# Ledger of designs, part 8: VH-VL binders against V-type ATP synthase subunit D (atpD)

Target 1, 210 residues: V-type ATP synthase subunit D (atpD), of Coprothermobacter proteolyticus (b5y8b7)
Amino acid sequence: MASTVSPNRMTLLALKRRYTISKRGLKLLKDKLEAMVKAFRDLYTEFDRERRYIEELMEAFVELLNQYESETSPAVRDRIRSMQLFQVEYELSTRMVFNIKVPFLDVSLKRMDIPDLYLQTGPAFYKALSVYEELLPHLLKLASLRNALHMMSVEIEKTRRRSNALEYNVVPELERTIKWVQQYLDEMERSQTVRIMKVKSMLEKERGNA
Short names: E, the ipSAE of ESMFold2; O, the ipSAE of OpenDDE; V2, 0.75 times the mean of E and O plus 0.25 times the DockQ between their complexes.

## First folded at step 4 (VH-VL; framework fv_anetumab)

Design b2 (from a10 with heavy chain R59T, light chain D97S N98D; at its last look DockQ between E and O 0.52; V2 from the best seeds 0.00; counts 0 for: pae O 5.4 > 2)
Fold by OpenDDE, look of step 4:
Structure b2 (fold): chain C 210 residues (1-210), chain A 126 residues (1-126), chain B 111 residues (1-111)
Amino acid sequence: as target 1 above (210 residues)
Amino acid sequence: QVELVQSGAEVKKPGESLKISCKGSGYSFTSYWIGWVRQAPGKGLEWMGIIYPGDSDTTYSPSFQGQVTISADKSISTAYLQWSSLKASDTAMYYCARETYTVYTDSSGTFYFDYWGQGTLVTVSS
Amino acid sequence: DIALTQPASVSGSPGQSITISCTGTSSDVGGYNYVSWYQQHPGKAPKLMIYEVSNRPSGVSNRFSGSKSGNTASLTISGLQAEDEADYYCSSYAGSSDYVVFGGGTKLTVL
C-alpha cells in the first residue's frame, strides 16, 4: 500500500481513519470470537454428555435385543418386523446458538397397542421398546447438536479469518503506510522550513548590507 | 434485550464533582463501545467520547478532552462519566449509547449508536 | 471544524412526504456510507432510524428511508404521521478526526 499511496495530508487522514476503524473492528471481532468459542465448548460439552448417554442406552438396548432373540422364534420376530410398533410424532424446532439458527427435530414415540404382543415376545422385548423410546429422541438430538457444532465451527472460522486479516494484514499495513506518509510529510515540512529560513537569512543579509 | 440504564437526575453546584453511570444489560458489555452524548437544554446532540469496556480504551471529542473523564467497570457492566469540577455550562442531559460497528470489505467501517440510555439530567446552578 | 448541516426546521401535512438533508461541510465527513439518522421526541432519548445511509434497524417503519448524493445525505419520511413530529439528527464519523459528529438537528412539524 505504501508504494501506491500518494503522500499527502488527505491521504494521511484517510489512512488514520481506516486504522481507527480497523482497530475498533478488530477488538469487536476478537471478543466475538472468544464468545463463539466459549459457546462452542459449551455446546460440545452438551454433545458429549448426550453421546455418552446414548452409548449407555445402546448397550442396554443391544443386550435386550439379544435376549429377545433368544426368547422368540424366528417366525415371531418376522411378524414383529412387519408391525408398526410406534406412532412417530415429530416437530421441527429452532434453537438459537449464538445467533445461529439451528434446526432441531423433536420426536416422540407412541407405542402402539398390539394385542398379545407381550405374550408372544416376552419382557425383554418390551424393555427394549422402552429403551428405544428413550433412545431415538436422544439420537436425533445428538444429530442436531452435531449439526449445530458444525455450523458454529464454520462461523468461528469465518470470524477468525476476518480477525486474522485485520490483525496481521490490514492493521500492520495501515500502520506502516501511515508511518511512511507521516515521515514524508514531516520531511517536506522540514524542507520547507529550511527553505524559508534560508530565504529569510538572505533577505536579512541583503538588508544589512544596504 | 439490550438495555442501557442511567443513573438519576443530579442537581449540583458549581465546583462540585459528579459521577454518573450507565449500566448495560442484555449483551456482552465488554464487546461494545459505549459513548456519551451531551444535549444542552434546547440544543442539539454533542458527541463527548467513547470507551471500550473490555480494555478501557477511551477516545474523547476535542471539545471534551480534559473536561470530563469516561471510565468503565466491566465487572458490573457499568460505564461512567465524571466531572472533577462542574460548571454552570455543564447543565445538560447526558446520554450513554452503545456503539455498533460494521466492517466492510475495503477495511472501512461505520459507527452508529443503536441503543441509548434514558438520559441523565444534570443541573448545575448556584 | 467539521460539521454536518441540517435545516433548522421542516414541516409537512399528514400523508405527505418530507425530506431532511444533512450536508457535510467537508469531503472528509462521513465517507460514503457512514451516515446515521436519529429521531428524538421531546423528553426522550434519541432513537436510531437509519444507519449506513439507507439501512433501517428492526422495528423502524418502512416510511423512513435514507439516501445520499455527494456530500448530502437525506432522510425521507413518507406518509407523514403526527407521531413523526420530532427532532431528527444526522450523524457521521469524522474522517479527518477520530470522533463522531452530529448535525444541528431538524425539527419536524406535522401540520
Scores: ipSAE 0.016, ipTM 0.558, lowest interface PAE 5.4, mean pLDDT 86
Fold by ESMFold2, look of step 4:
Structure b2 (fold): chain C 210 residues (1-210), chain A 126 residues (1-126), chain B 111 residues (1-111)
Amino acid sequence: as target 1 above (210 residues)
Amino acid sequence: QVELVQSGAEVKKPGESLKISCKGSGYSFTSYWIGWVRQAPGKGLEWMGIIYPGDSDTTYSPSFQGQVTISADKSISTAYLQWSSLKASDTAMYYCARETYTVYTDSSGTFYFDYWGQGTLVTVSS
Amino acid sequence: DIALTQPASVSGSPGQSITISCTGTSSDVGGYNYVSWYQQHPGKAPKLMIYEVSNRPSGVSNRFSGSKSGNTASLTISGLQAEDEADYYCSSYAGSSDYVVFGGGTKLTVL
């Protein structure tokens, strides 16, 4: 790139400006990247806690479903399958994660009026309904957290690429080019000084020879 | 929510010292540059200087170098602008602003002020 | 030393488009994309309207646009409204230095 850069004073000044801006930008991007990674880890910890809790609920739900199937006749199970057991109510909200607005879906379930089926199903059916009422909101929260982690990972990688470009390509190339141009100009200055001294010496000799 | 809150208006006499403050909240204070901008009555904006609170790296405009001191206390997320001896010509509105950086696809970029404080009016008269 | 030249005032009628210029040199406005634009209503802090010549931050109306040609950056306001009446400042880095310069400002009057 030294062969494509014209070594003059104007070019040196432009290179130094870009260098200054790039160094300041790199400092900011590095610190921003570190903060983003920390926020991502904190969010992942929340995601992992939710996932583990959901796994506990799901295990309980499966066991209750097995009991329900063993306690309930096929005809009653078919009847229940045709019933609306819950009314789903939802609301969109937002959460800020390191300056990124992330949508969250808040869900609540309202159990519908259902005939008392306790004698036909036993207790496992009603216990399963209670677990499901808790399970569904947590599943949707987990989905929201996964989406938030994805959005964060995209922004982290964009920031990492920009930081790497400045640190390992742009700044080093500017340093090399500035050094080359400065050395070229210094050599021109030395050459000019020698010429000036020769002219001055010649003029002094001419005064003495007159 | 990013917020910059500045200290209240000041009325001073020539020769007195003054230190005004700018407290940042809602973001990582040590990870952004903070700049100071002056606006004399009826005049335009003048960039005074900038500080990176993370390491106190400071740059001044030639017009203000030696005239003011820019500093920061990162433990309380606060930047400062101070004078050791005020002059009547220091009468102005002083803004702090957060400076950020973006990068184009060619790895060039620029700084700009994305959030501003409400301003601190400094009046210097006898 | 860099100097960014803006007209002292510009006026327009509601619904019109107006343009505010910011002229520098090939060492600042012309050579780089460092131009930002700020709006300031009387008694209020400046507000960022345009950064990097042509980018709008979120919350700024798409009636505001920025461009650059040669050594001149431009802020264009389409569909002029009464609330657009304010002072407008451009900024850029100052040549080979590491400091920022603001233009002298332009007072926009909505007739």
Scores: ipSAE 0.060, ipTM 0.590, lowest interface PAE 5.3, mean pLDDT 84
ESMFold2 (binder alone), look of step 4: mean pLDDT 88; pTM 0.908

Design b3 (from a10 with heavy chain E99Q G109V; at its last look DockQ between E and O 0.01; V2 from the best seeds 0.00; counts 0 for: pae O 14.0 > 2, placed apart)
Fold by OpenDDE, look of step 4:
Structure b3 (fold): chain C 210 residues (1-210), chain A 126 residues (1-126), chain B 111 residues (1-111)
Amino acid sequence: as target 1 above (210 residues)
Amino acid sequence: QVELVQSGAEVKKPGESLKISCKGSGYSFTSYWIGWVRQAPGKGLEWMGIIYPGDSDTRYSPSFQGQVTISADKSISTAYLQWSSLKASDTAMYYCARQTYTVYTDSSVTFYFDYWGQGTLVTVSS
Amino acid sequence: DIALTQPASVSGSPGQSITISCTGTSSDVGGYNYVSWYQQHPGKAPKLMIYEVSNRPSGVSNRFSGSKSGNTASLTISGLQAEDEADYYCSSYAGSDNYVVFGGGTKLTVL
């Protein structure tokens, strides 16, 4: 960049302005990055907790299913498998996270009233249904959280790249260019001074010889 | 059915130590935050802090930081609030409550208390 | 510090609709739907009435509704009944500070 810039006072002023703006921008990006990273960590912590909860529910669910299978005939299980046990309602919402639109899926489960189901399946089955009712919304929540984390991660990386570009490329280049232009101008001023001094000295010599 | 049962009323003198309890049942105790809320006589609700029994992650209100200790024993599904040295100003009703969290994509967590204990009255008088 | 401001008291006649406001001082309260409402009868524990600005838990009467505009959340009770006489508290999570804040409470009197 230094080789393409015309070294004059106007250029120097323009470069200094750019430098100031770049430095401000860098500071803002760093602050934003820090805030985003913090938010990301917090979100991850919650994600992990949710995951653990789901794991516990899954274990309970599996145990209940095993019991259900042991207590229920294959024929009845096949019949149940073909039944709609829940009415499921979905709602898609969008939430803004650090100016990022993140989709959230909410689910509502309503248990269907199936005649004689209890007589055919027993208590383990109903317990399993209860666990499932709790589990499904959390699974969807987990998925949404994961997506959010991913989106945030992408944004963090973008911000980091921008910050790095300013910090390690743009700002240093501006500094170098400013220094170069400044040195050039200083040298020019010195040269002019020297020229003036030389002329004065020549004139004095001429006066002395006269 | 989710239930939080708190320990009985306490009458103490200033300078005494106290530990009150909150036992959760009907849900996975380790998977939900438990919060403590203070209510002085005739006053409003004050958030004291919360604990995640699963890993004992504890967060305090700045006003109560260092003033009380929140703990939990997950083996018996019980959360605790304790004082090393009671003051007269500690006289209040103390509630434990289950905090349900919704984590939003902006990393914001909604903390609302969906189930509450019956409260423990602590009276500190000379 | 995030502070929630509620009116000290509100009153209404049976059958009327009343609204309790909760105003946050920080811009953060306006940006997030983290407001919850609790009802507390004398000598009883608080009960969750509304969460996330407008959601009702199971078992809560549909007479209770929540909304938000700007930095102000509102609890509306329609068809006011004698049993609604209680203290009402709003609450919000202060995400930046990782703490929960309660409003000062509003005493609702049914005339």
Scores: ipSAE 0.006, ipTM 0.459, lowest interface PAE 14.0, mean pLDDT 84
Fold by ESMFold2, look of step 4:
Structure b3 (fold): chain C 210 residues (1-210), chain A 126 residues (1-126), chain B 111 residues (1-111)
Amino acid sequence: as target 1 above (210 residues)
Amino acid sequence: QVELVQSGAEVKKPGESLKISCKGSGYSFTSYWIGWVRQAPGKGLEWMGIIYPGDSDTRYSPSFQGQVTISADKSISTAYLQWSSLKASDTAMYYCARQTYTVYTDSSVTFYFDYWGQGTLVTVSS
Amino acid sequence: DIALTQPASVSGSPGQSITISCTGTSSDVGGYNYVSWYQQHPGKAPKLMIYEVSNRPSGVSNRFSGSKSGNTASLTISGLQAEDEADYYCSSYAGSDNYVVFGGGTKLTVL
């Protein structure tokens, strides 16, 4: 047994109290872990749905960029690269996921009015701008969802480590120690009974001889 | 120890209803998904669907959507698979299994069935 | 729709190593660590042998190992024994609409 454990009644009572608390804690951690994992799966479904939508937008955007490059001269494309085409507006917000506050960026785009471009580009350029206006907010939402999944995964792993420590180390060690202390005390009590019986037998022999 | 005990074999006629059971013990029944898997005679395994008994969240394979009903009674730690009108093609072995998971800090996840019931043979013949 | 392809049968001699393949796509087997393997003896329930492509649950012999390359996962059985004769199924997560799909199964014959 552990060198810090003395087999007496007070030690047994303390061990039993700790065992009860540890078993209760283990059940609570396991229940919490399962709830967290289900919440994680629900969030993952939202993330996957958002990712699929972004893939559709990206496919459209790439196709329109290719058309833009075929419709627009290199000199005009160079001019466009140096322009600010959008004004970006943003706001930070928070969303509660299970027991975790997750920051979210709410972004919107305002298209700048640059009239010279309508004379120098084809229709693909303006269609691409429209797709980009939708794409960027969704990309930032996806990043927020990915961060939320990461934050949850870290907390799930922490909870799993605590649960494992109770289930496979703390609780079994307490069970073994309690059993050993109980067996030791039972043997001491049996030994006391035998000694008492021996003393009684010796006293009866003396009375019978007297 | 985790144990899934299923109801006994059933012999039914086409058009009859049937509800088979799967009782879980040795773990927190409401905290784990329970799945149902079909195996027709001499054929492979087919996933039918799953339920989370804690909130009755139920998901079906597209192949079995509308064909069966999966339910649970958490007060007696029992999941059910039910047909309103059996067909001869429903003749198969039906397994329940506990689904579990691993979640990693890179947000990846995996799913697998770690404990299986003994199976319930359902025979539908006139 | 996700389908996992396994060979219908494979055979080997006692003491040898054999490999059973499970081929999917870059959207399931190739891109994620979602593959598990189940052993089923005739008339018995399946038993989990491998999860997460290569992890072995406690109580499963270290003769069983798993791996993947590209879109193909593999179950390898070393030191083949007569008791290994069974059907083997791979499975994978199949997206939000279908949580699990099984391969068609592979019958292992020990010669």
Scores: ipSAE 0.013, ipTM 0.545, lowest interface PAE 8.0, mean pLDDT 82
ESMFold2 (binder alone), look of step 4: mean pLDDT 89; pTM 0.915

Design b4 (from a10 with heavy chain E99H V103I T105K G109A; at its last look DockQ between E and O 0.61; V2 from the best seeds 0.00; counts 0 for: pae O 10.1 > 2)
Fold by OpenDDE, look of step 4:
Structure b4 (fold): chain C 210 residues (1-210), chain A 126 residues (1-126), chain B 111 residues (1-111)
Amino acid sequence: as target 1 above (210 residues)
Amino acid sequence: QVELVQSGAEVKKPGESLKISCKGSGYSFTSYWIGWVRQAPGKGLEWMGIIYPGDSDTRYSPSFQGQVTISADKSISTAYLQWSSLKASDTAMYYCARHTYTIYKDSSATFYFDYWGQGTLVTVSS
Amino acid sequence: DIALTQPASVSGSPGQSITISCTGTSSDVGGYNYVSWYQQHPGKAPKLMIYEVSNRPSGVSNRFSGSKSGNTASLTISGLQAEDEADYYCSSYAGSDNYVVFGGGTKLTVL
């Protein structure tokens, strides 16, 4: 940049302005980055909690299914597979995660009343249904949290790149250029002074010889 | 260069209060968690808790919850560990450490201590 | 709760390769990727040697390596030197509980 800039006072002022703006921008980006990283960590904690809870539910669910399979005939299980066991209601909501809108899908499950189902399947089946009713909404929440984490990570990386560009490229370059222009101007002023002094000396010599 | 400098050794009596410090330098102090780790004589490392200096969010180990107070002054890049009433069992080396992180491509994250202070020896004896 | 178990001590001769194990009791499949290893010489602060199971920080000798298999993380030190004599701690972050857990530590003796 230094080689392409015209070294004058106006240029120096412009460069100094750019420098000030860049420094302010850098500070803002760093602050933002700090806040985002903090938010990301909090979000991750929530994600991890959900994940662990789901794992526990899944283990319970699998155990109950195994019991169910052992207690029912294949014919009954086949019939049940063809039945609608739940009425499912969906609601789309949004959650703000550090100024990022993240969509969340909320699911409500209503168990259908099926005559003689209990007599045909037993208690393990109904327990499994209860676990499933709890599990499904959490799975969806986990997916939403994962998405939120992804969105946050992308934003963090973008902000970091911008911050790095300012900190390690733009600001240093401006500093160098400012220094160069300042030095140039100082040298020019000195040169002019020397020239003026030389001219004065010459004039004095001419006067002395006259 | 990242550096954590802790306050000097302390000799105290049971029942006394104490506040030790950890000063960070060479990095953005408010952008990283700071943790405290206890090591009793001849024993292993014990995680006590962490603080985020940016907003003073603090997390404690269940074992140390209510037993100590972790705080920070971001204006001077310093974290603190304090006791209201020391016990003989509090005799230990105390380390502060920077808690850092990595974000993976799949949006998962890991956390670990990458820089450690030199430690502060606290001796509590009657 | 995450608990990490290490052998109390390991020993080796100079030039040998030794391995220190760290076994977790947590059923959390994701938690094991948070494993880090620390070296501590007598009277000194711990030093990060390995993070995220197998990554070395800058300045750490390539003689140190980390791996995991199942619920066990391992630190391997190749070409054992006298200076490697120290205590080694594994650690893992429990994200859901917002705390860090350390293993009991392993004393490495160079014979």
Scores: ipSAE 0.005, ipTM 0.507, lowest interface PAE 10.1, mean pLDDT 84
Fold by ESMFold2-Fast, scan of step 5:
Structure b4 (fold): chain C 210 residues (1-210), chain A 126 residues (1-126), chain B 111 residues (1-111)
Amino acid sequence: as target 1 above (210 residues)
Amino acid sequence: QVELVQSGAEVKKPGESLKISCKGSGYSFTSYWIGWVRQAPGKGLEWMGIIYPGDSDTRYSPSFQGQVTISADKSISTAYLQWSSLKASDTAMYYCARHTYTIYKDSSATFYFDYWGQGTLVTVSS
Amino acid sequence: DIALTQPASVSGSPGQSITISCTGTSSDVGGYNYVSWYQQHPGKAPKLMIYEVSNRPSGVSNRFSGSKSGNTASLTISGLQAEDEADYYCSSYAGSDNYVVFGGGTKLTVL
């Protein structure tokens, strides 16, 4: 950059303006990156909390299903598979996380009122239905959070690359160019002063010899 | 976050060589100038020179040109100040400091030291 | 040898205001708005107090202020406190051969 620049005061002023804008841009990008990293940590904490809770629910669910199988006949299990146990409604919403549109899938479950269900299936199956009512919404939330984390990781990396380009390429190049132009102008001023002093000295010697 | 850590105190004899260090952390080392400032016992601050670690461009004050060598190793974010032959008059506290630019309201840039190392005491005695 | 001129010492009582001057030429203090001030306590590294004549870094008390008139810059400390007792140095850009020129320093005594 330095070798293509004309060293004059107009160029110096233009470079200083670009430097100021680039430094402000870098500061804003660094602030944004820091805030995004914090938001990512918060989302990851929520994701990990949901993951652990789901693991607990899955463990309980499996144990209850095993108990159900041991307490029921094949005929009862065949009948249960044909029943509609829940009314399920899905809702897709978009949430904004640092200007990133993230799809979130929510689900609403309502257990059907089936006459004599408890008598037909026993306590283990009835308890398994309660666990499933809790499990399914958390599974969908986990999937949505995982997607949000992925989208944020991509945006963080893009922001980090932009910040690095400004910090390590653009701003240092502007700093060096400003330095070189300023040094050239300072040298030109010094050279002018030396020339004036030399001429003055020569004139004084000529007058002194008269 | 931004920190400059200097090497430990040195006791040397006249004629010996010495190299002291200043390690930068918490910022882009290659994007800021590093300056060296000397302070003789009971005396004021004297600017010795600066280096731009990104390209090793080095500028010395007229008083220290040819007396010392300033260098930097960007792979370890460390700047150096070196003497080939120490004199008793080199006895002083030596500071490294980050020489930075700031945004000014008229869009100009300026030079000042925003972060300083803790100092390295160099004693040269026979 | 180019150096900025500061008074060797200045003194004040707690609660008073004091001013430290820094005089250069039209080629340094007078020519540029690049004056900075540093505070140094005994045995410690200097600390930036003022940059670009009048700007304060984050964490520096608003009791410290800077100004410039012609070839003379000034550091003013209001509401003087015991911990302000230190050496104060001014600095200016003085051209491409002298990126940094320091003043001789001023010892502030709080009596």
Scores: ipSAE 0.000, ipTM 0.394, lowest interface PAE 21.5, mean pLDDT 82
Fold by ESMFold2, look of step 4:
Structure b4 (fold): chain C 210 residues (1-210), chain A 126 residues (1-126), chain B 111 residues (1-111)
Amino acid sequence: as target 1 above (210 residues)
Amino acid sequence: QVELVQSGAEVKKPGESLKISCKGSGYSFTSYWIGWVRQAPGKGLEWMGIIYPGDSDTRYSPSFQGQVTISADKSISTAYLQWSSLKASDTAMYYCARHTYTIYKDSSATFYFDYWGQGTLVTVSS
Amino acid sequence: DIALTQPASVSGSPGQSITISCTGTSSDVGGYNYVSWYQQHPGKAPKLMIYEVSNRPSGVSNRFSGSKSGNTASLTISGLQAEDEADYYCSSYAGSDNYVVFGGGTKLTVL
C-alpha cells in the first residue's frame, strides 16, 4: 500500500518500471488464455465427433448382440464367453495440447483364429466381432480426449486466476501507489521552490540595505 | 462496450456479386469467433458459418458450404460475407454475431451468441 | 443432425406466466447444457435472453427463466408484458460439423 513505500524519485521510477512490466504480463496472460480456449474448442470438436461416431457404432453393436443371442444356443454362448477372442495390443503415447503433455492410449485388436466355432454360430457373431474391433479403440480414444479436456480446463482456470490477480489487485495497487508518490513529490518540489524564492528575496533586501 | 456494426441495405439483381461487412469494436476482435445468420422474409434463423479472425479459421454450415465466402480483415476489425453470384432466393436479412463460450471444471462447454449486429437487408430482384 | 422442435405460437394475457418449449434428444438437449434462447422483435436483431439452459445475462429481466426436463428445454416468462410480444428461438450446439442449430421459432402474442 502507499503507506509502506518511501516516496522518493528512485522509488517512483522503480514503481513505474514494475507497472510497465505488470501491464505487459497481463496482456500476455490474456493472450495466452484466449489461445488456450481456442485450443480447448478444437479439442472439444474432436471429442464430439468421436462421441457421435461411437454412438452410431454402439447402436449397431447392441443390435448385433441381440441378433447373436437369438441365433446362438446358450451353451455355445457360454463357451464363447470363456474364450479369448482378441489379442489386445496397445501403445501409451503423449500428445502436446497447448504445452500440456496429455497421455493417450492407442489400442488395436488382433482377432484370434478359433476354428471350432464356424458351425455353431450365425452371421451376427462375426459382424459383431468386426464392429467391436473398431469400437474399442474409439472408446479408449474418447476416454483419452475427455481426460485431455479435463487437464486443459484445469490449466485454463489457473491462467484465469493469474490474469485476474494482475488485473484487479496488482495493477490497481501499483496505479494508486504511483499516484500517491507522484503527488507527494510534486508537493515537496512546490514547497522547495517557494523556500528558494523567499531566500532569494531576503538576500535581495540585504543587498538593498547596503 | 462490445458493438457489431453492419453495412447498409443492398438492392441487387440476380448474378451480381456482393460483399457485406460487420465491424467489431469494444473487445479483442481477433480472439472471438464471429458468426453469420440468415433470416429469409417471414422465416426463422439459419446459421451460415463462423470465423476466428485471429487465424482465419472458417467453418461453414453444410447448407451454405460453397454458397458464400466468409472472411475477415483483422487490421480493421471487420468480418465479411460474400456472394460471387446472387440468386433471388438470397433475399434475406443477414446478421453477424459474436460467438462466446463458457468452459466448466467438468470439461463440458457451452457456446452461444452474446452480441448481434443490427442486420443487413439484401434484396435480390430483377 | 439435431432438430429442435418449438411450438409455432403461444399466447397469454398481461400478468400471466407462459412457457415456450424446445425439444431435442438425449444426445443434445437431454445430455448436455447447450441450449440458449433468443428474443427477436419484428424488424430487430435477436437478443440473447438465456444461455446454458438457465443462465440469464446481465440486463435481462428476472421475469425470464430457463429450465430443462428430460429432452425438453423451457423458457418461462412471468408477469407477461406487452413488450414481450416477439419471436423466440432456442438454439443448441449441433455437433462438430455444425456449431449452431436454431429451433423453428415461437411467436408470442400478448392478448
Scores: ipSAE 0.305, ipTM 0.686, lowest interface PAE 4.1, mean pLDDT 85
ESMFold2 (binder alone), look of step 4: mean pLDDT 90; pTM 0.928

